# VHH binders against F-box protein 7 (SKIP32): the designs that were tried, part 7

Target 1, 328 residues: F-box protein 7 (SKIP32), of Arabidopsis thaliana (Mouse-ear cress) (q9xi00)
Amino acid sequence: MTSDALTIPSELESALRLRTVQYFITKRPWLDLYGVHVRPVPPFGSTSRKPHFDPALIHRCLPDELLFEVFARMMPYDLGRASCVCRKWRYTVRNPMFWRNACLKAWQTAGVIENYKILQSKYDGSWRKMWLLRSRVRTDGLYVSRNTYIRAGIAEWKITNPVHIVCYYRYIRFYPSGRFLYKNSSQKLKDVAKYMNFKASKSENLYKGTYTLSMSDDKIEAAVLYPGTRPTVLRIRLRLRGTAIGANNRMDLLSLVTSGVNDEEISSTEEDILGLVEGWEDDETHNPDIPAVSHKRGMTAFVFVPFEEVDESVLNLPPEKMDYYVTG

## First folded at step 1 (VHH)

Design s9 (framework vhh_7sr4_2)
Fold by ESMFold2-Fast, scan of step 1:
Structure s9 (fold): chain B 328 residues (1-328), chain A 124 residues (1-124)
Amino acid sequence: as target 1 above (328 residues)
Amino acid sequence: EVKLVESGGGLVQPGGSLRLSCAASGFTFDSYWMGWYRQTPGKQRDLVADITSSGSTKYGDSVKGRFTISRDNTKNTVYLQMNSLKPEDTAVYYCAAESLGDYFEQYTSGYDYWGQGTQVTVSS
């Protein structure tokens, strides 16, 4: 059994490029596929026309407002799968509005006007093309850097030259708001993932930060605040890449620098921690009690793991078995 | 228990100002997008303004330059400052909260919350 392909009229596509989910809920263009014609009720009149409904059809289908809320909240990769379910789902996935909403969620810090300019100049006015080709940090999982080192221990017992192998992980969870969570831990991915959210108020060594992604060179500038009696900021510079076009599933760690900050700076920039790292190449701009320190170890590339794959990830394996599966 | 409680609605003269507040509880406020929507009789709810968890704002075309949305993450509150009010602004105003960052929580917890609404009437 094959269904006829659904097409999006060029006129509809152009008209819907700048529309919101509320416009879609109001206009309900998919109802034409079910033979239902709906007209808006005229504003305040002694005689008004009510929308014409087919009660049998409407009761058979999920309410349109709920359907669009579901699609608006789905991750874009799920929209492609939804197109295989039924004619209504295929029309929904092919509509530029859904890709527009996905793009505006992903790149919300740029705003609608800037995203539209990028759409026109680099992606030929196609929201779907922009979603597939424009670099973005993934928000549906964690980026994980696995690091190991060998440390000589101090012999307390009558055993000489003890050697300790330390395995630890750097975890990053990005949010489309420009915020992210950072954790440095010896705990495995499957034990950490459940705490990588803003609701985990009791989580030790979970830090909040802000980031930006440069679309021209795929560089991420990020900063994390570590509060304490001598507060410090961790500046993280990364380069986003992927194993395939649009995958956005690898990050190379370019630099990792810690430095002290003044308490006054924290108060004025707590909403934008990146402001604290401006000029950090100059010694005089740093807290004299905690000079800037560039990390030279623990610089392993980050690998993206979607939330649904966390428990099955090869990154949970001991280091001896992991190297057979992880390629940079 | 999740609650969104709107306040500050009322009757104002054309050209007047009004400040709406929405107090949120029962969820991690600072990770959520917050928005103000309005509904007039016979129409679906329209976006008035939204604010991301990072503070980026978006406004409906009819309110740009007149309304300002803001948030206070320490008080779990979102605000809508309404200036130069017009009769066309008469509506029930709703506070909304959306989780846009958490794929797993979004699909398993149903984090789409609405307040009960507050009436704003602009008439002479």
Scores: ipSAE 0.000, ipTM 0.089, lowest interface PAE 23.0, mean pLDDT 67

Design v1 (framework vhh_vobarilizumab_d1)
Fold by ESMFold2-Fast, scan of step 1:
Structure v1 (fold): chain B 328 residues (1-328), chain A 124 residues (1-124)
Amino acid sequence: as target 1 above (328 residues)
Amino acid sequence: EVQLVESGGGLVQPGGSLRLSCAASGFTFSDYAMAWYRQAPGKGRELVAGITSGGSTSYADSVKGRFTISRDNAKNTLYLQMNSLRPEDTAVYYCARDLGYEDSWYGPTEYDYWGQGTLVTVSS
């Protein structure tokens, strides 16, 4: 549409996708944590795409390697600010093809044609407006729900009836494919974030799920499969919010329901997990012989933390331990 | 090796029907959104229909109500049922794997795949 009418020069587009840039990105896994997704699977034989290069023009249009690394680290919100920094960045952030690619990646489950229809009907043909104003789950960080409860501790020789404030966290990392990662853990954000990916070998209790976002009411329907001898599904209903227009940095937890499912109902892929919970109303389940559990505890709202802010987040604060001395 | 192989094109009279098929291999078909594009003589390529990995469909206004896109994940096959064909539907039709979750701005472009195309001619 508008993206087909407005294109970046072929040599600049090729420069942005050079093997050199791809090499830098693959050698920097933190870029994937920021929502820069280089590859979903290891290379397994595709060599069909080759960028078109004019050697003289490539040399003239190539940004400095340091500039490429800074640029690659920036998210769309940061890229808007970069338009005030230098001409090369202004050229890129004001190019409709850049915003088109960002939008099509973010809403890829709707497909290209549906996104073009939404672009024309709601965003005046502007991919930039669509990126800034249309609700989307953020993929450049984690949504974190910090929950606390008090439990009795073990007695110590000088202290009886110690109590401990126990913190546990619900972590969600969304992917634009409609997949997400879920973890319920007592570990702090800074200790968990680096393992919130599909390739993590040291992630215990890391579960995979699928989700959809309703554009009419900003509600998210999500489902997570807990595999095992008696597989169970966790249905998560959320409402997306923001502290500012386009921030998409808060989620209210509306419902959290667990129920068992039969092996024959499980999809052969991680896609279609949502199909297992389509008929569930409130805390009811599709299978009357398998009890559903509606969770009433641990319903604290989710706060988005960008990957670059993980180490500095107040959500890393340790649980408070309360001790009291026995009177006489 | 990723391959998309279209079939089902041919010569048809105005008002007729054709069913196009696209056999996909070399990737997990069910994980990707798929689309049908077409290119008529002297014109650029245009999007005809799209379908998400979950099965949601969308259509260009010019074909809405006449064409139906569908997929069979068990057979790794994409379909386009074309009804009430018009001379302006004459084009080479291409099966394409959408960009999906590939970061085309930073990442490899080797996942942007198109088939060889199948010719549809609507003429009396």
Scores: ipSAE 0.000, ipTM 0.115, lowest interface PAE 21.3, mean pLDDT 66

Design v10 (framework vhh_vobarilizumab_d1)
Fold by ESMFold2-Fast, scan of step 1:
Structure v10 (fold): chain B 328 residues (1-328), chain A 123 residues (1-123)
Amino acid sequence: as target 1 above (328 residues)
Amino acid sequence: EVQLVESGGGLVQPGGSLRLSCAASGFIFSDYWMAWYRQAPGKGRELVAGITSGGSTSYADSVKGRFTISRDNAKNTLYLQMNSLRPEDTAVYYCAAEDSYGLWDEQGYFDSWGQGTLVTVSS
């Protein structure tokens, strides 16, 4: 095709808008303006003052779900104001550019041209349909896997006769860039969430990785590098699902495989960790001296918790009380 | 496959010091509880010191105040600093990795032990 036939949207403008949308998705500063005080959530936290924002940015930047949430929180206080907000809301959700911007930000790793091809081939040219129906990892919170086991006789290496229920968590935070953070910890969600960011350099056992999501089967391929004198790669295979259409709030853990890697393979691996694990089968390894280990325990499904729900999450309850809430 | 390689053992006089190291590979070191055991000639293995994934430490009464267990997750290495050594500390020292989350029981890994490093305390 000729370059005279069509104007392609600016990728630079899309990248600049992504930073603003990510901030609003994480921080939700409009809630504070409507009498809802929102605690700062790292990495976008401003410790000394409330964020300054333009109300017009809400109209252009927020996904439908977030605008429904903002609207709902305003409705009980003033019916006159609510009718005015409802009018603006109706205009926003009918604007195709709103949905286009949301989709291009969520699937930025595919690039603008590929997203337009998917839009036409799978979603009948509708950005709204693509947003609602195309699987995406959620970036506005954490995926949490709660694992529990019973250990007899030993707590902290001192031999005792009591049994202990041991609870530990796997935490994943995805970024639209195709990067993610992984942590395995006995610490509860409320104590971990504030440190699940790339600037928390002093956070113990916080590891960086890369992931891809397959459109055909909703499978996530992910790999994380554990650096050190004996570097190890953890390959994580997941299947994305939801409790409702478009929820994207559950992940089944399909496999966990660890293997050692050579120093030569590690050069620039933070950019292409997935390349190190491509072609791995269960029990295969790139280093014959360090065979791959396939893990069979600790495979509890991940549950998504939005950042604003972290402190109130039932996943913070002790194991004895949490079982009351484990349904679905 | 889990691999644990101990080093740092040797001959030392009573009252002397040694530092043992254990290089670990084949698992996510930071997720595991680690321990030092020892076996004197003609005796069974006994727990000397343990350290959890979170860094909490525990010591046998016979070594408490003299030995210090530590870990370096960046180097996948476990250490045992031994001070004020006594003849009764003479033993082969073994590094052990315990799956604090029960994964090793399911995998059937009973080989959570290294080859050991000999410590001899004598004049």
Scores: ipSAE 0.000, ipTM 0.167, lowest interface PAE 18.1, mean pLDDT 66

Design v11 (framework vhh_vobarilizumab_d1)
Fold by ESMFold2-Fast, scan of step 1:
Structure v11 (fold): chain B 328 residues (1-328), chain A 122 residues (1-122)
Amino acid sequence: as target 1 above (328 residues)
Amino acid sequence: EVQLVESGGGLVQPGGSLRLSCAASGFTFSSYYMAWYRQAPGKGRELVAGITSGGSTSYADSVKGRFTISRDNAKNTLYLQMNSLRPEDTAVYYCARHGKYSLRWGQSYDYWGQGTLVTVSS
C-alpha cells in the first residue's frame, strides 16, 4: 500500500461532514472510487412508474469483498450507526479484517511489523481491542482550544472604563501520515473548519506541521514552521486523553515554545519539522541567537469536534460583553 | 539533494555472510537516525535494524544475534553485517533516513534508497 491509498478522498471528506447513514446510503460517494454505479431497483411489490431507490440496495449490488473496502474507508465512529442499517452491515463490523485495516491506517507510520507486535503483546491478537483501547489522535474532525482574555475598550463619553471579553481559538487537524494543520484565529469554528485542509488556498494563518504520539505516556510532540525573513518554529507539547474509553477527544496543552531556526536547517520543506526541535527538551533552546520563548497564555485544553457537529458546536457562541459602568 | 545508495547485495548460500553498505549524501549524516528495512516478495516492508545518531542500535527479533548495524560518520556510510543467512532473509534491502528526533518519539522515515537484492538459496 502507498500513502495515497490511506488518504481520505475529498468526496469522502465531504461525506464525513454530513455524516449520517442516510447520506452514505443515498449519496454513496465511495462507489465512484470503486467504479461501481448502483442501478435503482423498485422495492418489492411496487407498481409505481417512478424510479425507486432502495436504501438497502448496496448489500445486493456490492460483493462482500468490496463492502469490506467501503467499511475500511469509513471512520470507525460511523460503524455503530452503519450496523443499524441492515444485517449485512452489522456482520461486516464484526469482521476482524475490518478492524485490522482501521488500525493499520490509523498507525500507518509505525509500519506493519510493529503494529502486529503490539497487537500480540498488548491486545491479545484482537484488532478490535487494539482499536478501542490504543490511544490515537482523531482525524475525523478538529481539536479546538477556546481562549479568552479581557482588554480595555475605546473610552466613550458616557461609559466609564469599558471592558471587552476577546475570544481566540487554536485549531488542530491531524492526519494519519504524521502531518497536521494548525491555525490560531479569532474566527469561530464554523467559519474556519471548511478551510482546515491541504487544498485550501484562501486560508490566512494556516500552517503545516509534523507530530508524533508516544504510546507510553500519551504525549504528543508537534512542531509547525512559521515562514518569514527570520523563520521560527512553534513546538507544541500535548497530552492526549478522553472523556470515555477510546474517545481520544481531549488534549491538555503542556507547552507552547517558539524559537528561531537557521535557514541551513530548513533543507526539507515540511517533511521533518520535528527534527528542527531536537534537543529543545532540556533547555528549550535550539538557536542561541533567538532564545526559546515559552507561552504562558492561551493554554486552554483542546476539545475534539467531529466534522458533522461543527455547525452546532457551543464553541461558536459569541463572546460575552461586559460593561463595568452602564449609563441609563 | 538527499541521496541514499545501497550496495553489497547478491546471491549467497545458506549460512553465508554479506555486508551491505549505504552511501549517504546531501545532508548532515551524523545528525540523523538511520535504519535498514527489507521487503520480501509478496510482503510489506519491515524494519530490520536501526541506529541512532549516538550509535544505539535496535534489531528485529528475526535477525537479532545474526545481523549488526553500524555507521561511519566520517565516510557518511551506513552498514549492515549479515551473518548466518537463511532463505527467509531473501529480500530487497533498503537504507532509510529517519528524522533527527529519537526513534522512541515515533517511527517515521523521509528518504529511502533504491534497494539492493539479497538472495539466499542453493
Scores: ipSAE 0.000, ipTM 0.138, lowest interface PAE 16.5, mean pLDDT 68

Design v2 (framework vhh_vobarilizumab_d1)
Fold by ESMFold2-Fast, scan of step 1:
Structure v2 (fold): chain B 328 residues (1-328), chain A 123 residues (1-123)
Amino acid sequence: as target 1 above (328 residues)
Amino acid sequence: EVQLVESGGGLVQPGGSLRLSCAASGSIFSDYAMAWYRQAPGKGRELVAGIYSGGSTSYADSVKGRFTISRDNAKNTLYLQMNSLRPEDTAVYYCAADEGPYYDDSLFGFDYWGQGTLVTVSS
């Protein structure tokens, strides 16, 4: 697959496009945020005066990532057709091609013909209606499950057993290609998010999987491969929902099962991990050395956090600040 | 945090028997998964036997019918009874424990390991 290599720019671009519409209506606060200013120079004597906007100055003052954001956000229609440096990032939300491109990217696994059939049969031929109302996994951020448990202290020298509050997280990042990344970690969202990508070759406990979303019941079937001497698969069953129409920002964890797979199947189908568990029941064991294990704890629902909100998320707060401390 | 201490390793003749013990200390949930792994010189660690929270057991094909894994919950001790030992069973044997709620409760997600005990099968 080649589509996963382009997913990060596409996700960021989609999020910035939506925010550009809001900023156009109210103000352009991102200009001040990124320190971009243009001012006329007042005339003093014989000096020529002309307002000057220098794109090269922006390039020298900001990191490449922020330069991308600045240009993407500045594009309703900039006056000066001959001076448009960032034409590729210009768009209009009134253009059906904007919504068509967004929909075909989000549901790329279905293919162009099938998406057009769905468009006509369920969304009245409106790409905008399909984008807003059709269930989709969000690819512009992470789904986070925060899990907490109480643990007694250890060691013989303790007069009383100390009580420890342990907080850990399950992280999922979906890609439109049908691939996803999975991590189970005690690390906070802000520290994990920067490594939740296919380029992070040295990230420990970061695993790759494949998924499908059923339109009839909003169920997600997913599988993650744990490589090793005796490889195992984590089968994840989720139900997609939202706090508002089209939000797609919550997932209920229905089932979480670890089961063994044979080495020959992995060598044959390592690109399609979900195919390894096709038709499996939750209590079914496929490797006699590794029985299926159904997990009963750590089943807290997933909450979506857009990449732009990662650093501000309450999920970064220590356990004590989240007001869930309990004692026996 | 859990500490695991293995014991019972030693030199034994082919066809002999040994019983390994693993003493666990610290906080233990009732749903801990525990396992025995071994590592022969020049090879990676391989799973020998596992025991789940419900008492179900799993064995590598190479040891099935010869080895028995068991646990004494009152003593927080894991055992591996090894019968009909072969020269190829020579390895350092490791005890491992999974905390259950922290990782995905699989035989490959073990959080705690002992330091190992050497078993040598030689004539």
Scores: ipSAE 0.007, ipTM 0.232, lowest interface PAE 8.9, mean pLDDT 68

Design v3 (framework vhh_vobarilizumab_d1)
Fold by ESMFold2-Fast, scan of step 1:
Structure v3 (fold): chain B 328 residues (1-328), chain A 125 residues (1-125)
Amino acid sequence: as target 1 above (328 residues)
Amino acid sequence: EVQLVESGGGLVQPGGSLRLSCAASGFTFSSYDMAWYRQAPGKGRELVAGITSGGDTSYADSVKGRFTISRDNAKNTLYLQMNSLRPEDTAVYYCARGSTYEYDWGSSTYYFDYWGQGTLVTVSS
């Protein structure tokens, strides 16, 4: 492909700003001045994405410009929570630059120019409004689908057993880069979450892929390479929704299909393993509080769990202890 | 890394007994269904016995009443107690971790995603 050698003035100005910000991140002059008690950037490869800093030390020792820099590195969900705790944090979240940086990180695959066009056309030039109202996958945790069915113990086991509950989970982690991880496992959320990262890519049943989110219908198209004797591409289609505006904390599994891999193109003969879930009864969307699909099909809706809430999640409870009507 | 290591195989006379063990590591053992498979020369793998994470057991018709599967979650170990052994029980016995086959949902079929190296059991005089 022919490279574009032309420099657009607005892009050059943005690049110079990023270089200045990157210099501050890289050099971390506040660590030399105030000691090594502040880490404004979360550890890379960490599933928790927890900032390692002391807020009391920060507000006492650092200039406001540096505090703004620290908060710009936090996940936007952390910014919302911070505003409820400290008045200084509340003033920080009013700065449009934080919302601009949050938006450009969340939708980085669209690029700066496209994001500015969307900002002007749909969100009245407000980065905060765009962050709160525009659909986005959450990257600060996992989407978890808890699937159960009642087994008679007769089929492959060829024995008449009492009926009992069989449980398994589907896990998805999204990255702002358009990369994602998919795992199907009988292991509980608390035992899986620490391995849902690219460093653990050689662990059992963890698949790497890419995704796109359609802004018109909130549909996610994802693809992973499914290993086997003859490797196939697994295509995962999902619909993003939420329990509230901007929550982005639920997903419906629409289809799971496999296809052969060719040198240039995926085979036209695709196998739909779960079947399509389209054209809901009287509504094309379902309330997550009401199960949208049969649990027997393994299509229980995904529930978002932030990394900091993993150990305390109700999804770690045995099937018998969970509410029958809870999705995921 | 998930590892399953079988032990306890050997030569035994018809009517004798053996106890197989499978040491599991690299995963939360108590959360998984576990199984024993066997493969005799010239035959495919045969499911012998299974045990759920909750302790419910199942057995192939050929071994029912003679074999007992059990687990010790504190030791991360799976056991197969084999009594009244017959020459046709001669096979390599494999420990397997149960997983739900993601393409096979709606059936009772389990996909086994990890297997041990196997332990040989020979029943002969």
Scores: ipSAE 0.000, ipTM 0.135, lowest interface PAE 16.8, mean pLDDT 65

Design v4 (framework vhh_vobarilizumab_d1)
Fold by ESMFold2-Fast, scan of step 1:
Structure v4 (fold): chain B 328 residues (1-328), chain A 125 residues (1-125)
Amino acid sequence: as target 1 above (328 residues)
Amino acid sequence: EVQLVESGGGLVQPGGSLRLSCAASGRIFSSYYMAWYRQAPGKGRELVAGIYSGGSTSYADSVKGRFTISRDNAKNTLYLQMNSLRPEDTAVYYCATEVPDYLEYGSSFEDLDYWGQGTLVTVSS
């Protein structure tokens, strides 16, 4: 597959057609398409800094002049300001240190030496080319799988004829460290997103795990621990893809397997959850008391939703707005 | 382990209102079906109201228009708002939920049903 010329994404082009500059700047959809984290502009003086409800959303500084360059193509702009914006944008785009820092953050689990080897062997020594073309999980939002099934009303206690659509979601948030968060819930994206972080104590059904991404076939191997009296590990295998080159905004769910694990293994190594699932196969027993079970229901592909687009996501719509809505 | 704890029961006069709460703890996903049942002295348990993951609700004919079921998914709490209470509403009210064995909603595993200990509602003049 050849490296394609980078063009303005269709989502960004749609945003550029908005009349209100402030709305476009507030939403910042182009940042998610490029997979770039934005550090909040600090308040005047360090003592006026306030904590964010999810500070992990932003790890990098990207000049807003990049935004102004893109949308100056659509909007009338003051000549003096446009000239200034264009110079800053060119500086940012050409600065290899900016792209180097972005790449080393995104692929930090590989380490500096390995990233430099990949840079030289596959990306012609260009950190920018590596950032734009190398597959990576997106960390600036959530991957969401919306699943439905039909359930009859209660018949035993009181006879009912209604057919109800049960809707539930799987949520995944990736971190550059190789850690991730997993949640399976009926709660809609807009109600879940603010709690998808390691500081959220209110979500008792939020689970943490580890993942790896294979560069050769874009497959993700992930595992999450369900702690408690009967410790259980969920192994998740995914294939990363995108609606466009570098988008990294879709994941196909390849398998979903649960199994019990030995208490001794969990108590000795909570940091290596993937090691606990090494060699697991569908229907293969890892623990004699709790055999491995492959889940086949609700295998809908994951769609990436940037944090700033959470409230506006179509995934918040009720089931009756879906193509497959069924009534009794 | 899933534990359901009902609260808000008590003595109320006919025509009065009462709000029941059911706090769910342990490994429970708010995607699960939840319901309120009641059992009057000497009678079997009957469904009062149910709420599905998609927000769909179901009510017994005897309470329709008077009772409202709702849930706070962030708190894993189920509510029953009871208005225009009648003496025949006197019962122990129970909260119930369905939970998959491995805590994976939509799993091929057998669903587990959990019940609370109940909370007494007495409507008496």
Scores: ipSAE 0.015, ipTM 0.234, lowest interface PAE 6.8, mean pLDDT 67

Design v5 (framework vhh_vobarilizumab_d1)
Fold by ESMFold2-Fast, scan of step 1:
Structure v5 (fold): chain B 328 residues (1-328), chain A 125 residues (1-125)
Amino acid sequence: as target 1 above (328 residues)
Amino acid sequence: EVQLVESGGGLVQPGGSLRLSCAASGFTVSSNYMAWYRQAPGKGRELVAGIYSGGSTSYADSVKGRFTISRDNAKNTLYLQMNSLRPEDTAVYYCAKDTRYGEVFDDYSQPFDYWGQGTLVTVSS
């Protein structure tokens, strides 16, 4: 029942919200969504950090058009916070065209006509309601699956059967285009996030794929191509869920299958990797020379981490490398 | 833990034959893609032959018809039978396990296949 029209925040709340918006504008996390690398160009060679303060971009009273572009790249939770900063921003986030554009970008693979049909049949013609309530993969961060396994340790004269608990991660970054990036790595979230983009050349085991999200059961069908002399496809089936309505911040890993494909299939369908796995069942072999393998390990659910929370995430905490000792 | 131990390398005359063996421990060869690679002096490693879990085989064009990859599942051992050897076959031969074709208990995030130490094959008169 809280009135959206009556938002007179406390001075402290206003300062905190202003800082959040300032952080968002200055850090420009939406630029990473487009793979834009912004390098500081020093005026005269290498520039030292002499100024003790930098002017905030927000101080320049950005034109409405630029503010609209900023908001168009924010997620609902960020947009809700931004609407409480100033009246100009509240006007922007309450514009129906803003929510229409956000929805059409998020569900662009469904097409304009289908989105309008869903809007009318399920969301009472309200783009804002559709944005807040309709399931969607989040594109403002990474989905992270933290997995552990036990590995034999170093044998010592006083130690028998030493073991180490080792941690590794599966990372997924979705794009509204129906493309995504997949990485399996022992590297921590904060070290991986910098390279989870289509222009990264330093990232090993970074693979490209295509996905679809089913509206009827919130199931994600995804496929990743491992190129090379033994080309293979990793088929990933997920169920999208959330800790709250509209959060879209959890995914259950339903199945993970690796299968070989022949070179002719890849050359004709490189842009539609999911098309390569259409109709596949978990136990099917699609290249007789490379049998299908269903993964049983590393099936931990995915947790969403927004880009602005990457450095502070608990997923960066090192696993305790615990040595289990059996003394004789 | 995964171990691969190659043996059978040596000096042979051109036109001769040699059989390489790779004893595997810590995993089952029949459930994994296994391969033989070679590395000649000053060159990168190249795939010579592979065998899939289902038993199908693949070969580099340079060795096709001369080399045969096989395995003994009871002995958990991979073999490479090399016939009609040529001087250009001179290389260190490695057996390898591809972790991408199965679930591996030890660090699935490893970017490299498990490799043996290698065995030297010299083809000269």
Scores: ipSAE 0.011, ipTM 0.278, lowest interface PAE 8.8, mean pLDDT 69

